# Designs tried in a protein design chat: VH-VL binders against Argininosuccinate lyase 2 (argH2). Part 34

Target 1, 199 residues: Argininosuccinate lyase 2 (argH2), of Mesorhizobium japonicum (q981v0r135to333)
Amino acid sequence: ATELQRHSIPIPETWLATSIRDVENILAHGTLPVVVKPVSGSGSSGVRLCDSAAAAIAGFNSAKSVLQDQVDLPSPDILIQQYVEGKEYSAEIIAYDGKLHCLGILAKHKGPPPCFVEVGHDFPAPLLEPSLQELASFASGAVSALGLEFGPAHVEFVITESGPVIIEVNPRLAGGMIPVMLSHALGTSILDMVIRLYA
Below, E stands for the ipSAE of ESMFold2; O stands for the ipSAE of OpenDDE; V2 stands for 0.75 times the mean of E and O plus 0.25 times the DockQ between their complexes.

## First folded at step 22 (VH-VL; framework fv_benmelstobart)

Design r5 (from q3 with heavy chain V102T, light chain R30Y; at its last look DockQ between E and O 0.64; V2 from the best seeds 0.71)
Fold by OpenDDE, look of step 22:
Structure r5 (fold): chain C 199 residues (1-199), chain A 118 residues (1-118), chain B 107 residues (1-107)
Amino acid sequence: as target 1 above (199 residues)
Amino acid sequence: QITLKESGPTLVKPTQTLTLTCTVSGFTLGSWGMHWIRQPPGKALEWLGVIYSGGSTYYNAAFMSRLTITKDNSKNQVVLTMNNMDPVDTATYYCARKQWLTGYFDYWGQGTLVTVSS
Amino acid sequence: DIQMTQSPSSLSASVGDRVTITCKASQDIYNYVAWYQQKPGKAPKLLIYDASRLETGVPDRFSGSGYGTDFTFTISSLQPEDIATYFCQQYYNLPYTFGQGTKLEIK
C-alpha cells in the first residue's frame, strides 16, 4: 500500500486491526463508511461495508471468524479500508521477460451492501477498446510500482468520478472461476501459462 | 483548479525535432492519461497520441514513426517529441485530458503555435 | 480510421435562428460523439458528449442528437457569442478523429 502511494497511485486509506480496540482507534481517525475484510482470502467472504462503529466491530468479528476457520491464529489481521464508491474492475496481468502483459479487464458484479457478494464477472469488461487499454495500463502501472516483475498478478480497482483507485493487488491469479473463464475466452489455459513461467 | 499548459519552441526548422512539454496542475498526472492534439491553421483537429497513467502509449499511425510521448509524474509533465518536422506540421499543439472511460476531452491547454520554417 | 464528415463547412445565420450542423461517421459508432466550440485563438470547448448529453455549464440552447452514423448538432436560438467554429469528434475507437469543422458567422 505504501509503495503504491509513493508512486502516486491512488489507494483508499487502509488500516490493520487485530482487536476491537484497534477498530475503535482506527475509526477515531478515519471516516465512515469503511470496508472490513479478511487480510487473506479471495472473493467477498467476510467483506462488509460498515457505516458505524458498531457495524465495523461486527464486521471485524465476522472477518475474524472467517479467518479463524482457515487459519489457527487467535488474533489474525483484519483489513479496514476507506470505502470507495464506483464500478469495480479487475485485471489479470502476467509479468515476464521484463514486460507486463495484461490478459484482460474484468467487470465485477456485486450484490448490494453491506456484504457485496460477488455475483459474477464479465470478460472482457463491456467497455470500448480504448478504455480497456487505459485500464490495462493503469493496472500494469500498479503492478510495476510494486516491483512485481515476474509472475501473475490480480489487480482490483474501482473507477470513481475522480479517477481509478487500486483496491487490491495480489501476486497471484484471481481465485474462483476467473482463470477458467479467461482460459475459455482466450482459447488457452492461463494456468498452464503461469506454470510454464516457473518451469 | 485543473490547468494544462504547453511550452516549448514556437519555431522549428525543417528536419529538426520538436519537443513540447505539457505541465499540468490540479490533479495527479500518474492517475490520468494525457493526449496530444494538433490543429493546422484554419484546419481540423488531429489526434496525435496518448500516454496512459501507467506509462503505456498509443500513437496515431500517421505519426507513429516520428512521435514519442513520455512523462514524468513527479514533475507533472508530459513531453511530446516529433522528429523530422516539415512545414506541413505547422500547427497549434494542444495537450488535453479526458475523463476515465470516456473519449472526449474536457480539459485542454491553451495550445502553442509551432511554425516550421527555414 | 473512422472518418467524420461534417457539413456545412461554413454557415451564416441571424441572431435567433435555429442552426443545424451534421456529422456523418464512416461506420456505426453508436452514440460516442462529442461536439466542441472553438473561438479564435482558443482551445476547443466541450459542449456535447455521448451525442446528446449537455456538458455542465453549457447553455441549453445547444443540443445534439443521433445514433449510429448520422449526428446533428443544433443551436436552437443563435446568440452573438456563439460565433465560432464547431467540431464533431468520435471516440468509438482510436485514433480519435474530428470533423472538418463548421465556421459559424452571424449576418
Scores: ipSAE 0.859, ipTM 0.944, lowest interface PAE 0.5, mean pLDDT 95
Fold by ESMFold2, look of step 22:
Structure r5 (fold): chain C 199 residues (1-199), chain A 118 residues (1-118), chain B 107 residues (1-107)
Amino acid sequence: as target 1 above (199 residues)
Amino acid sequence: QITLKESGPTLVKPTQTLTLTCTVSGFTLGSWGMHWIRQPPGKALEWLGVIYSGGSTYYNAAFMSRLTITKDNSKNQVVLTMNNMDPVDTATYYCARKQWLTGYFDYWGQGTLVTVSS
Amino acid sequence: DIQMTQSPSSLSASVGDRVTITCKASQDIYNYVAWYQQKPGKAPKLLIYDASRLETGVPDRFSGSGYGTDFTFTISSLQPEDIATYFCQQYYNLPYTFGQGTKLEIK
């Protein structure tokens, strides 16, 4: 998630906290439940769903511990986000040659089967093709709004009754087998972009 | 309150280009796709195409050679352009919105009747 | 394209009658069917989705059933305000397609 993402695309209300006093001030708005997580970190390390002020303070301390393992963090902020209830998805996007390609839609936090991705093919179950097109367009729009011109992006979002909400856009590949499949699907395209940059 | 309203000409001559604008309020085009659907007098509805929230489009193959859907998120407008109109294209044209992950339409514009004749 | 064939094309019935309209898909579309009511000069109004689920605010005299290729829409006790054209829609694949409609009149 970036500052540009927060200002350009529907995202949950999000705050930065550097102290327990910040956490207490944020929670005075009555925005529970919240997700407390480190501003930087891999995977779900230090991420906590909190349904009380006490749980949020504990989550802040846990997330801060994760950031303390990062030697060169100049501003180790903790993110506090409004919890957004709905169907959860992620999209694997590649920006290449001025175009965005959605390689797959996955269930990110609650478990339907993973999507299979083939470049230029219709998206498979567990969603109908029109729904996959709809999700792919939303995720691609978020990546485009952030100005990501090439390379991988991992987009996390929730579909709510009031519409889609972006949780996170990361300029990186998803975990698991997707990075291996991505390299084969694009051949030397990622390397070709790097070569063009140096030329 | 969610509203959709079609606007544009109601009479077009054969071979001319039709341009219709759907103006929306109560939601954002950056978060919602918009569909165009038409109904010839006394006949079934025909789905024309969609522009999704991220700007990608999908058109009904029967119309894709003549059809373009564009949008301007900042103006809350979606535009249907259909080239080379023919009297068989006489219909009421609707813009419509649906809930995410569904395919049925619960929000419709009032529709605009476009007559194609000399 | 998935063809939706609807029957009958028109019917007349008395207040209180049970009315049944059918829609047949040209391929398996599971339960991805919606039913609409359209009064003259108005946009369609959604009544039923997922073959059998009532949209919010729709009277329970309206119902739907079916799975696969054969779908049925029923008004259990016809009311005077139900004069309209009714039609089905599939949303299994693009392009979305509609039945040709059934014009319902009160005797």
Scores: ipSAE 0.618, ipTM 0.862, lowest interface PAE 1.3, mean pLDDT 79
ESMFold2 (binder alone), look of step 22: mean pLDDT 92; pTM 0.934

